# Ledger of designs, part 4: VH-VL binders against Uncharacterized protein ycf53 (ycf53)

Target 1, 237 residues: Uncharacterized protein ycf53 (ycf53), of Cyanidium caldarium (Red alga) (o19887)
Amino acid sequence: MNRIRFISLILNLDSCDSNIQEYSRLAYVHDLNKLMDENFVSLLLIILKLAKNSKRLQPTYHNVYLFNLLKSYALSEIDGYVLGHFSRGFVNTLMHYKNAQYETLESLLSANNFFEANKFTQQILLELAGEQSKQRNWMYFTDVHSINHQSVSDLNHLWELYSQGNFGFSIQKRIWISVNKNWKKFWKKIGWINSNSKWLKYPGEFMWAVNAPPGHLPLFNQLRGVYVLEFIFDYYL

## First folded at step 4 (VH-VL; framework fv_amivantamab_arm2)

Design s45 (from a4c with light chain S31Y)
Fold by ESMFold2-Fast, scan of step 4:
Structure s45 (fold): chain C 237 residues (1-237), chain A 121 residues (1-121), chain B 107 residues (1-107)
Amino acid sequence: as target 1 above (237 residues)
Amino acid sequence: QVQLVQSGAEVKKPGASVKVSCETSGYTFTSYGISWVRQAPGHGLEWMGWISAYNGDTNYAQKLQGRVTMTTDTSTSTAYMELRSLRSDDTAVYYCARDEWFGELSPFDYWGQGTLVTVSS
Amino acid sequence: DIQMTQSPSSVSASVGDRVTITCRASQGISYWLAWFQHKPGKAPKLLIYAASSLQSGVPSRFSGSGSGTDFTLTISSLQPEDFATYYCQQANSYPLTFGQGTRLEIK
């Protein structure tokens, strides 16, 4: 891709997020390294800061990925200063998330540390469900009612953006509906059970990478019932 | 205090079946699974299989598939392991152990005391 | 199935000695390995999980290290109660498998 298209993707001037396949091809087929000279990196970071200040910039699959790439090419003092304005995380900064734990989650997701991101997502959900859920280290089916809609939406948004639309509760809901809400078909399709309908051994048999099956992450323990995830699908998403 | 208490020693003839119980206390039974592990005299530990106390889902070692059945009784917080068509090489101490399927902790943080099953004519 | 091989099969040591036991997996298991202590007439006891995490209540002289295929259990200063058989166990995939055991004996 050329520099103009790169700027368009970062600023979300095109309908790029409507095409997950195009995103994957752009990310993997095109070598963006040759476009990331010192001056262009600085220019893009300044453009992002200005767009943020104008309140026009929204996070997308493309600009989340590209911002993460820009961080690895930032060399100058001005680059560091600009990146300081996104110190809480690119998505956290643009969406004005209020929960400090979402900053930690975004840091893990941006590093492609999906294993720790999954673990931390479970921790956040338990804490949001209340003190009793946190103490016993699992959510009783009635505890899900204590979690507010916005928190589930925010967590989902972070997972979607950092997986190029491959992960998140919304993706899981879409797949669940596509199999007519059949739980066993759902688990098989997202890769939680194997071809013999046996549960995968947590954590080693799960795929902690963006190329896992759609909806594979985040995990939710179904062996204590499907009610919590069903409630999230039906009422929170 | 978490405790797993197993049934007493058994002496069986070849071809018979044995059913070992593992009664649990001190935790929410349905929040954990139970793994079964055995040790034949002079041999190491051998994993036999796992059962979810929540829904009864199982996963058995292939060597024992078709001869072993694991069940739970939530009302008594008890897990059971039945081994059929017993052979002399099934002589072993059988252990139940608490297993956290979804956690990062290794399973087997608490064990039953063991049940000696002797298979002899 | 993932084969777990321990070395040595037995080791003789004196109180106060530093002892190391090695465990090798036939394929990569990341850090999903546990160590157990087994004494005659007693149930096995979990010492280490996730390769290097010390189980609550286990003395700090026990430590674990390693990732991938090669793992080590270390006892920094052997005590009389540490004479036992030690087993590694992979928790990466089903079926769960144990090493053959290492007997730690009085020299």
Scores: ipSAE 0.412, ipTM 0.712, lowest interface PAE 3.0, mean pLDDT 84

Design s46 (from a4c with light chain S30Y)
Fold by ESMFold2-Fast, scan of step 4:
Structure s46 (fold): chain C 237 residues (1-237), chain A 121 residues (1-121), chain B 107 residues (1-107)
Amino acid sequence: as target 1 above (237 residues)
Amino acid sequence: QVQLVQSGAEVKKPGASVKVSCETSGYTFTSYGISWVRQAPGHGLEWMGWISAYNGDTNYAQKLQGRVTMTTDTSTSTAYMELRSLRSDDTAVYYCARDEWFGELSPFDYWGQGTLVTVSS
Amino acid sequence: DIQMTQSPSSVSASVGDRVTITCRASQGIYSWLAWFQHKPGKAPKLLIYAASSLQSGVPSRFSGSGSGTDFTLTISSLQPEDFATYYCQQANSYPLTFGQGTRLEIK
């Protein structure tokens, strides 16, 4: 029973219903190990194939987690399917992203390589910051941010989906607003400074794991001052 | 091209202060920190502290706390290190080095040429 | 503070030799270790970071290995310009600490 209900929930990859998400979480906690037999894997692969052939689908954190779990389970079937249908990445494929950088980022995130994922994200952000620095007035940002906005949104979405909602610019923005836009309180809350308000030593004192404080990743050290992060919070999210 | 250029050699008496500058070019100054490292004659390298060019936050080696002050001037892309109450064992070559605090780059990837500070009567 | 101990304190070698320098941390530092080359009258130069990553512009004869507490710098075929003092540095936590240095001398 729980298998049938769980399968019904993953078929609704575009669902934003919080009750469905809560049930998926409960099904995951209580029944996931019972669902990982050969017949269930075969049925799930059929469901994922149907989802792949649909219009753009919005995956949930649970969908991403389950897909990653399956990738590690049944090598012969799931590996062939991933190479054939999800070679560009699960989220990239479902969302119809057409960007090789997002494919690289997703591969790092799906492998739980948060350190390398952060490094690659900062590389992309430096390119974005360079463009913003070249065109530093507010009218330019207003004129072009629909082009750059989508890239920031897509990067944020990948970080959120592969961190069970713990990481991403959107999470950082929410925390920033919750401390009344006080930068020092923000940095302390996301774990970038210690109890004495001293910066953590990069990279060894930072937490490169999903159980880090909410908003801990990605980092912003290579961007110019607080201006770019503030602009991202105010205009891109 | 990234460059860090330090001020010239200084000769000081015990109890005096010295302020060394580190002028940077070729990169976005506020995207990095600056660490200060010294080497006394016949001794190894010793880290003195770090300053963020981003917000001016500092972290000093415990043994120098209360005697050292690090500052930056964003308008000139320059970092400064002032050491007070100089003792003979402060005689050393003082280096500034570009340091990464938040992010991905290697630590101390570019160094200033060094400033010899001699403390003698 | 994390203490870094290098061995040997000095090594004499000839051009073409393979040279190995070791560095031990007093506590685990994962892979957050860098190696520097220092010549008299010059600033130190970064060779290796994150224990095994070669800095841009550094010859491939230099390599680093290790994790946790024990680390090694290897020069596979020593060249005349390689005679210098080498330092390891832990970048895991503040305060940053260096090894005492290894002097690489001409035989």
Scores: ipSAE 0.304, ipTM 0.674, lowest interface PAE 3.4, mean pLDDT 78

Design s47 (from a4c with light chain S30R S31N)
Fold by ESMFold2-Fast, scan of step 4:
Structure s47 (fold): chain C 237 residues (1-237), chain A 121 residues (1-121), chain B 107 residues (1-107)
Amino acid sequence: as target 1 above (237 residues)
Amino acid sequence: QVQLVQSGAEVKKPGASVKVSCETSGYTFTSYGISWVRQAPGHGLEWMGWISAYNGDTNYAQKLQGRVTMTTDTSTSTAYMELRSLRSDDTAVYYCARDEWFGELSPFDYWGQGTLVTVSS
Amino acid sequence: DIQMTQSPSSVSASVGDRVTITCRASQGIRNWLAWFQHKPGKAPKLLIYAASSLQSGVPSRFSGSGSGTDFTLTISSLQPEDFATYYCQQANSYPLTFGQGTRLEIK
C-alpha cells in the first residue's frame, strides 16, 4: 500500500464491512510500516489534528491502532506539539468523554496494559454503581440499574477500539448469543474456564494480551451471579 | 457477626471417609466461596480446594482430585468437605475459610475453628 | 505450582523488638500475597492482604511490603500476643499455596 492509502485509513475514508475484514486489513497494514519515515509521520499527525479540528474524525480500529503506532515514531518538536492536542487520549479527545478516569483507562489500553485496564474498568463500574457497591467492592445485581447506559457504552467502545475488536462487552454479548445464552459454553469460548470446565484463577491464569480468545476481556465475576453481566448485555448493549 | 462453625473431631480408620461441615452465619452465603485448608502435625498449611456457594462450582488441589468432594447446602448456609480413602498422612486439623474466586482484596478473612481428623488403626 | 519459601524458619525475639519475615515466590505473583498468623489451638488469622493492605482490626504494628517475587512482613514493636507461626500465601494461581511457616519464639 502507498502513502495516500495510509492517509485514507487514518482519516476513515475507507469503509470496513466486518470485524473479520477489519482484522485482515490490520494484519497487512503492519507490513507497510516501512513506508513511514520522519517527514511522513509528522504529516500524518498534522492531518489527524486538522481532521480533529474540523470535527470529521471518528475513532476506528484502523486509526486508533495507527495513532498508537505514530506515537512510537514521533521524534520532532512539531510531533510533540500535535500529540499534545491528544494528551487526554485519542478516543477520549475525539469522543469528548467527560470522565477523567476514561483518560487513565485509555492510557492503560494504549500501552497494552490489559491487566491494569481490567482492574480499572472494574473500579469504574463499581463507582458508577454507587456507594454500596464501591464499599463492598463488588456489584449486586440490583446495583447495575444505577449505571447510566452511556457509561457502559463508553467503556465498551474503549475496549473494542484498543483490541481491534477482540475485547469488550459487545463482543462478549455476541459470543453469548452465539451459544444460545448458555453460560458454561460462553465462559469456555471466551476462556474463563478451562477444558475441564474449571474456573481460571484470577489473575495469573488469564491471558493479558490482545491475542487472547475473543471476548476474554474485560473480566466480570460470574461466581456472585450471572445477572449483572446479563443485564449489561440486554439493557446497555 | 460473621461466623464459621465446624463439626467436631473425628477418629477414622485407614480406608474410611470423613465429612466435615462448616455452618456459616452473618453474611449472604451465596455471595462467597469456601476454601478448605488443612494442617498435618509438624507441617504447614495446605490448600485443598474451594467451592462457590452461588453455583456449586469447585476446584480441587490436584493431589486430592478423586478423593475429595466439596458441597454446599444453601438452605442451611453450610459447606461440606468429604475426604475418602483416608490414609494416616491425612491426620490433620481441617479448616474452612470464607473465600471468593475473583477480585478479592481480603482472602480467607474468616475461618472456622478447625476440625481434628485422626486416621489411626 | 508456585512454591512459596519463607525465611527464616524460626526467629527468637523479645517483646519490643522489630521482627521481619520474608517470603519468596518461585514466579511473579504481582501483589497477590497474604500473611496469616497461626497460634496453637486456634484458626489462622488474616493480617495482611494484597501484599501491603492491613486487615481491619489488625494492630498497626503489622505491615507488609513487596511485589512480584519478594515480600516482607514486619512487626515494628513485638508484643506478647504476637508469638505465633506466620504464613505467607499466594492467591495468583491455582493451586493456592502457602509458605512453610516462620515460627516466632520468645528469646
Scores: ipSAE 0.585, ipTM 0.806, lowest interface PAE 1.8, mean pLDDT 85

Design s48 (from a4c with light chain N92Y)
Fold by ESMFold2-Fast, scan of step 4:
Structure s48 (fold): chain C 237 residues (1-237), chain A 121 residues (1-121), chain B 107 residues (1-107)
Amino acid sequence: as target 1 above (237 residues)
Amino acid sequence: QVQLVQSGAEVKKPGASVKVSCETSGYTFTSYGISWVRQAPGHGLEWMGWISAYNGDTNYAQKLQGRVTMTTDTSTSTAYMELRSLRSDDTAVYYCARDEWFGELSPFDYWGQGTLVTVSS
Amino acid sequence: DIQMTQSPSSVSASVGDRVTITCRASQGISSWLAWFQHKPGKAPKLLIYAASSLQSGVPSRFSGSGSGTDFTLTISSLQPEDFATYYCQQAYSYPLTFGQGTRLEIK
């Protein structure tokens, strides 16, 4: 890839929306290393800041991933200043989220700390479901009605963007529909049960990496019933 | 007031089968799983497997796979563990314990009193 | 399988002593570690879960610490009823595994 294509991807001028596999992510690192020039890295960060200020920048799989790579190559005080404009998180800043919990979630996702991101997502959902769900540490099937559509959409958007379209409730819903809403086939496709139809032990047997099966994360406890996740699929997405 | 009450001690010959019960009370049976743990004389605790009381899904320790079967009866809030093809080294106290598959942790917060199974020729 | 190793295998102590028992996992288990007290003729009793959370009804002299691979159970002022065998247990991955036990004996 060349400099013009990097600029296009960051500004979402190149409409390739395919999921980024492990191989493609390595290609981004290789291409950026070949174009490693303090001036070009600084230029890309300045472009992002200007696009943010113009209200024209939308988060995508590509610009979210590239922004995180650029942070690791930032070498100047100007870079630090520019990154300060995204201190709440790249997606939080662009989407104008005003929730400190989403900032924490994005920080974890941007670090590829999917384990803590999953744990924190469960915490957010319990808090949104109400005080009773938070205190008992699981969501009774009627509690899901207290969660608003926008919150589920926001959480889903963060997971989808930071996984290159591999994770999120929206991905899980698409897979669920693709198996005609058969729960056991769904769990098998997203890797919550193994080939012998045995439930994986939380947390050690789950895959806390972006190359996990599509829809693998975020997790949701199914062994107290499927109603909560079904409601999220049917009414919130 | 959570209680797990197990069936009484049993003496079996090698090659026989034993089925231990664990009757629960004081909580919603289907909201938790049951793990089975045994302790042979002079040895430590050994996990045997787990069953979901919600849907009956199981996971067994590999060394016992093919010899152990765990089941539940929701109508009586009772879990069962059957061990087949008994050997003398299966002599142990067998415990059931309340378990949780998902969440921050799966504590064994309540246990049955234990069932001594003696396998002798 | 995740191997859990406790040390010491046995310890002799007097009432009022501070006692520490350690547990090491063969791989990282984060905080998915529990401590159990086991007395002859009784079922094991949960003392600590999540490596450091005290189970309801357990005396405050019991405390747990650690994360990853190295964990410690501490009894700050040993009482007569505390003489027992103590086990650590990981709940990170199947199969669930216990340490070999630490036998706490009166001097």
Scores: ipSAE 0.531, ipTM 0.794, lowest interface PAE 2.1, mean pLDDT 85

Design s49 (from a4c with light chain S93R)
Fold by ESMFold2-Fast, scan of step 4:
Structure s49 (fold): chain C 237 residues (1-237), chain A 121 residues (1-121), chain B 107 residues (1-107)
Amino acid sequence: as target 1 above (237 residues)
Amino acid sequence: QVQLVQSGAEVKKPGASVKVSCETSGYTFTSYGISWVRQAPGHGLEWMGWISAYNGDTNYAQKLQGRVTMTTDTSTSTAYMELRSLRSDDTAVYYCARDEWFGELSPFDYWGQGTLVTVSS
Amino acid sequence: DIQMTQSPSSVSASVGDRVTITCRASQGISSWLAWFQHKPGKAPKLLIYAASSLQSGVPSRFSGSGSGTDFTLTISSLQPEDFATYYCQQANRYPLTFGQGTRLEIK
């Protein structure tokens, strides 16, 4: 693949994602993973130029995936750019997030540490819901009203981008709507209950990997009611 | 203070049924599940199954599937475990224990005192 | 089902001794293992969860370690109230399974 085609692909990755089935999307990501050439340096330079010229840039999950792949390549030039320009995190830098917790979450997500990322996401949500939620270590259904819409959007964006579009509240909402808001069908489709409609044992039976079913993460405790997740779907997304 | 209090000892004949209760206090009953664990004389602990106090969803150990039923009564904050078609090898001390489906990873942080069920002719 | 095997089946020790009990899972369970103390006529008591996390109210002389298939419970300085049977439990998958128990007896 030539540089111009590669650059065009990177800038327009969202249009490719929206029209492919999940296995085709994963195959596309696999093909990108094979590009261990000068296209990686070109991608990094393009992203750095875009970040320099914008106050807030909406990256795609393919941009994030390729950036993480470039970072893992261990080139001294790329290491210098990553450590210098994106020290707070790729998405945090491009979106101008100014929250240290989002930097920690992005670090966990970029390392594919989904278990700790899930735990940390729940902690952020409890803190945003208020003092009472934090002290009891779970969110009473009325506490969700205290959470800033923008905070839910930011958390969702990080999950979606670091999962190649596979995870996030927005993905969960889309699946929920696709099953006519039937909670049991939703839970089965995202893999929270098994084929016999039995809840998976937390945490060991859940899939802490990007190839889990769409919408599998982040988790939300449904055995204290569905209201919180329903509110997020209806009002925050 | 969290407390789980179980019903008293029972003696049953083979083929009978037994229903053990576990009354809870000191926490929001519907926020946790209850696991049931038994111990036969001279043997170790055996997990029987789990029930959600919020929605009544259950998961039973395969070898007890069809003989065990777990239920809850939210109005009394009480969990129940009924075991049917009793055999002599069901003689055991039966425990309820508070369990969390999702969260702190602390399984069985509080237990009932145990209920001895003796199955003999 | 995941089989849990404890070693030794029994151990005799004196007050002040360091005691180590081991637990092996028949397949990988990551760190999803808990340790319980059980005394005759009483209910079991949670000591350690997630392989190494000390439950609130449990004395610091108790510690847990391990991951995957091999786990250990250590009592650094045995006290009279510590003589009991100890059980490991895997919380990785349903059904939940316990080890056969290790009896800690006074020497």
Scores: ipSAE 0.604, ipTM 0.816, lowest interface PAE 1.6, mean pLDDT 82

Design s5 (from a4c with heavy chain G33A)
Fold by ESMFold2-Fast, scan of step 4:
Parts: sequence; C-alpha cells; structure tokens
Structure s5 (fold): chain C 237 residues (1-237), chain A 121 residues (1-121), chain B 107 residues (1-107)
Amino acid sequence: as target 1 above (237 residues)
Amino acid sequence: QVQLVQSGAEVKKPGASVKVSCETSGYTFTSYAISWVRQAPGHGLEWMGWISAYNGDTNYAQKLQGRVTMTTDTSTSTAYMELRSLRSDDTAVYYCARDEWFGELSPFDYWGQGTLVTVSS
Amino acid sequence: DIQMTQSPSSVSASVGDRVTITCRASQGISSWLAWFQHKPGKAPKLLIYAASSLQSGVPSRFSGSGSGTDFTLTISSLQPEDFATYYCQQANSYPLTFGQGTRLEIK
C-alpha cells in the first residue's frame, strides 16, 4: 500500500509548501522503516529503474536520499546498476548535465565532503566567468555577467539536493530577502560572522556539515565585493 | 613585485601612542586583508589582529582589545596600526603581512620589513 | 585560545643533515597549519601552508606533514641558508597563534 507513495516520492511528491514538505519527509522515513529488509532493497531498485526511464523526472532531495541509501547497501547488483546507468551521478544523469565538472561536484557532495565541494564550486564559477577570472583566482563584479543563468541554477540545484534543502544560492537569497537585504544580518543568520559581528576564520571556524545554519554553504568571497553575490541573487535565481 | 613598506622606527614613553603604517603596491589593495604580527626581543611571534582593506572590518586579539585600532586608506593603499597606552612590554618589532580570506587560505605570503617600536622612560 | 607547542626548542645540525621539527596543537586544527622561517633583522617567510602545501619559490627540501594536533616540518638536506628560527602557526581559529619557535643552529 505504500508503493504508490514511494513512486510519488520519486516522481512528484515534493511541493513548495514547507509544511507539506516537512510532513512528506516524516512520512518518507516512516515508510522506509517499514520495509527495512531484502524486499526494501528490491523496491528501491525498482523505483530507481522507474526514475531512470522517466524523461519528466525532476529530482528532489528525497530522491537523492533514496539513491544514496540504496548505494550504501554495497550489493553487487546495485553496484552494477549504478555503474551502468548512474556513473555520472544521480542528479547529473536525470537532469542530462553535459559538464564533467558537475559530475565531480556531485561526487563530492554525495560523500558529504562539503569543504572540497565548496572549493570546487568556486573553481567552476571562476572558469565560467572567463579566462581572466581564472588567472586572478577571483571574480570581478563585471566578470559575473559572463556566467549564464542555467549554470548557476545547475550548481545551486546540486547544493540544494545534497544538503536536504539546507545549502545553495537559492537558500541564501531567501534568507537575504527575509532580513530586508541587510548584509550584516544576512551574514549573522547564515553563520559567517559570530555573535560579536566578527568574521569567522576560514576554513576552520566554518561548519562543513549538513547541520550547519541554513545557507551557510557555499561560501562567497566577500572581500572582492558583495555585488557578485547580489548579482547572482537578483539575476540568476 | 608585491611590496609592503613600513614606516620607520619609533621611540615612545610609557602611556604614549604609536601609529605604524604599511604602504602596499603590486596588487589590488582592496582585494586583501592585512594582518599585524609583533615580536618582542627574545620572544616569539604574536598575532595582533587583521583588517579587511575592502570594507574596514577588523578582528583584534583579545589581549590587545581596547588598545589597538587598525585602519586603511584606500587612496594610498596603506594600512595603519595604532597601539595606545604603551607599556614597556610593548617594545617589539611590528610587522604587517598580506592576508587573504573567505574561500581562500590566508598564508601571510608577503610581509613588510618590520618597524621597531621601543617603549622606555 | 589554541596553544601551539614546538619541539625541540633548539637543535644543532650540520650542513647535509636531515632536520625534523614538531608542532603540537592543544586542540584539533585539522590541516590548518603554516610554517614560517625567521632570520634576525628580516621579516618571517612563509614555507608551508595547509600543513603540507609548499609555498612557491621555497626549495623542495622543505616538507610538511600531519593533521589534527601533531605536525612535522622536515628539511631533507640542510643548507647554510637554512639556519634560522622556525615557527608553526595555527590558522584554524581566531586568535591566530604561533608556536614558541625552534632555533636551528650550526653544530
């Protein structure tokens, strides 16, 4: 009786309503706990086969959680299926991303290696901004105009999906708007400055874990201008 | 060709203030922070604090809180460190060092030549 | 504050020797440690950052290793210009703190 609910989780269960999404998360965990055996693994594999064959599937963080859970069982049948159909990563495959760097980023995020994922995200953004930004190892405000909207959206999507909705430029934008675009309140909310309004020491004082404050990651180089982050908030998201 | 050039040696009486300058060249001043480090004769290195050349934000070592002020002048690409209520144990060589932050490791890759501040009666 | 302790406080060595200096943090600092060389009358010079990354322009005989609380700086074949005081610095948390220094002297 929960087959339809599990299929809905893969296809269309997530909604924009935060109360409905919280309820869906709780129902998802309850449903998974009821099937913790060999039949559970078989059901997950069937659901992933259905997801692979759906051209309309928009992955959700529930879908990502399910995929990572399936991989954790370390069964040769699952490994063979994953290597054959999802070697580029679950989200990369379903979204048809054609960028090898997104595959590396997804691998880092799926391993909860947020520190390396953050560094790699900065590298991708510099490369997308152009040759001069890459050589300088930082981005001028004018360079951000070279980054297409879809690329920023794709990077944001990967961060959001692998953080249970806790990280990403979209989350940072939502928080920024909620404090009336006040930069100092924003930085305090996402945990970049401490209670005394002093900047945290990069990288040691930052939280490289999913339980960090909402919007804590990915980081942006604020010393080179809040305008880059503001442009991303206003124009790409 | 990145250079940090500090002001000359100072001799001060206890209770006075000293302001050391660090003039930078060869890079975009406002893209980096400047840290200040001192070394008293016969002692090791001690971090005093840093200042962002972009927005002027500061972070000072607690031991010096209330006595130190760091500032920048973007028009001259110069950082300043002022230490007030000088004591004999503030006698030290004071260094500025280029620092980078927030998404980057800050290794203190370039240093000023040092400024000797002597506090004596 | 994170306390940094270096060992030994001084070491005597000859040109060509392999020299090892250790640094211990009072709490975990991951890999966020740098090594500096300091000569009298000159500014300190960055040698190693992030525990094991060699700064550009620094000779390959210098190497760093370690993570967590225990770190090592190694000079594989000591040269005359290497006689100096060496400092470790934790870059994990504010305030930034240095070790007390290890003085490398001619034997």
Scores: ipSAE 0.472, ipTM 0.773, lowest interface PAE 2.7, mean pLDDT 81

Design s50 (from a4c with light chain Y94F)
Fold by ESMFold2-Fast, scan of step 4:
Structure s50 (fold): chain C 237 residues (1-237), chain A 121 residues (1-121), chain B 107 residues (1-107)
Amino acid sequence: as target 1 above (237 residues)
Amino acid sequence: QVQLVQSGAEVKKPGASVKVSCETSGYTFTSYGISWVRQAPGHGLEWMGWISAYNGDTNYAQKLQGRVTMTTDTSTSTAYMELRSLRSDDTAVYYCARDEWFGELSPFDYWGQGTLVTVSS
Amino acid sequence: DIQMTQSPSSVSASVGDRVTITCRASQGISSWLAWFQHKPGKAPKLLIYAASSLQSGVPSRFSGSGSGTDFTLTISSLQPEDFATYYCQQANSFPLTFGQGTRLEIK
C-alpha cells in the first residue's frame, strides 16, 4: 500500500474530536520538525480532522505550528489537496473570515514577516476607522467608535496565533493591567522604550521577530493613539 | 502645504545661550517628531537631537548632553532648541527637520530654512 | 554610535556622466538609510529613504541600492543642478548619524 492510498483510506473514515489540541501542544513542545517523515501521517490526520470539525474546534497556536510544519514538507498530491483547502489561510479558513485583507495579513504572519504585517495591520485599522482616519493616516479617539468590535477581535486573534501567544492587543492589555495602567511601565515592559526611558528609533531598534518581548507587536502609534489604545483595551478586548 | 519656519540669525558671545524656534504648519504637529541638525562652516551635517511633539520625549547627541534642551509648544505648533555655554565651535547653521516616528520611512522629509548662529568675541 | 563613511570625499564629473557615491555603516543597519542633497544657502533635501525608495518629486535619474552595511547612490545622467554635496544618514538607531559628505564638482 503506497502512502497516497493509505491517506485516501484515512480520508474516508469518520472524523472525531479526540485529543487534537493536546497532540498539537505536545508536537510544539517537543519540536517534531526533525521527525517529520516518521510523523507525517499523524500530522496530516490532525490537520484533516481539524478541517472537518472547524466549527467545533477553534484553532490554537499549537495548531498553527503543526499546519506550518506540514506545509513546509508538502511532498505529495494529498499535501496539495490539504494546502488547497487552506489556500485563503489556515485561520481565515477555520474561522470563516470573509475579508481579503485578513488573507494578506495571515500570509505575512505565516511567513514571519512581522514588519510588513505590522504596517498592514495599521492600514487595516485606519480603513476600519473610516475614510477620514485613512486620509489623515491616523485616528482620533472618537474614530475608534467606528471600528467593528469583531474586526479588532479577528486582528488580535491572527497576531496571537502566529506569535505563539506572544503578540496581540489582548497580550498588550494584560501587561498594561499588570502595571496598574501605567503607560511608561507598560512601554518599558513591551520593549518600546529603553532602560533610560527613551523611545526606540522606528523601525531599526524594534524587534521584528517572534522572540521579542511579550506584547512588543503589533505596534500601536502611541504618538497618535494613546487614548485609542486605551479605548480598545477597555471596550473591545 | 507643509512648512517649517525658523527664527532669524543670532550673534552671541562665548558663554551665552541661544534659543532657536521652528514654527510648523500644514500638518498635525503632534503626529511627528522634530530633529535638530547643524552644519559648521566647512564641516558636514551633525545631528543634535530629537523631540516628540506628542509627549515631549527627547534624545540628545551625547556631545551636547547637558548643554542642549529641546521643547515644544503644541498651542503654537512650534519646536525650540536652546544651546547653552556657547563656544566658538558652535558657530553653525542650525536646522529643524520633521521626522516620522511610526509609519512612512521618509525621515527629514521637510526642513526649516536654517538659522545662522555666530559665536564670536 | 554607528559611524557612516562616504567615498569618495569629492568627485569631479561632467554633465551627462553616470555618478556613483558609496556609504558604509560601521554595523548593520538593514535598509534604514537615507540620502540627502545639500546646496550652499539652502536646507538639505531628502532624495532617497529606506535605501532605495525615491522621495516624491525627486527626478528618476537618482537611485539608491544596498542593505546591511554597504550602500550606493547613483545619478544616471548628471544634470547642471545636481552639483552639490551628498550625505547618507542611518536611521536605524539613536543617535542618528550622517556620513561626512561627498562633494560633486564640475570637471
Scores: ipSAE 0.146, ipTM 0.638, lowest interface PAE 6.1, mean pLDDT 80

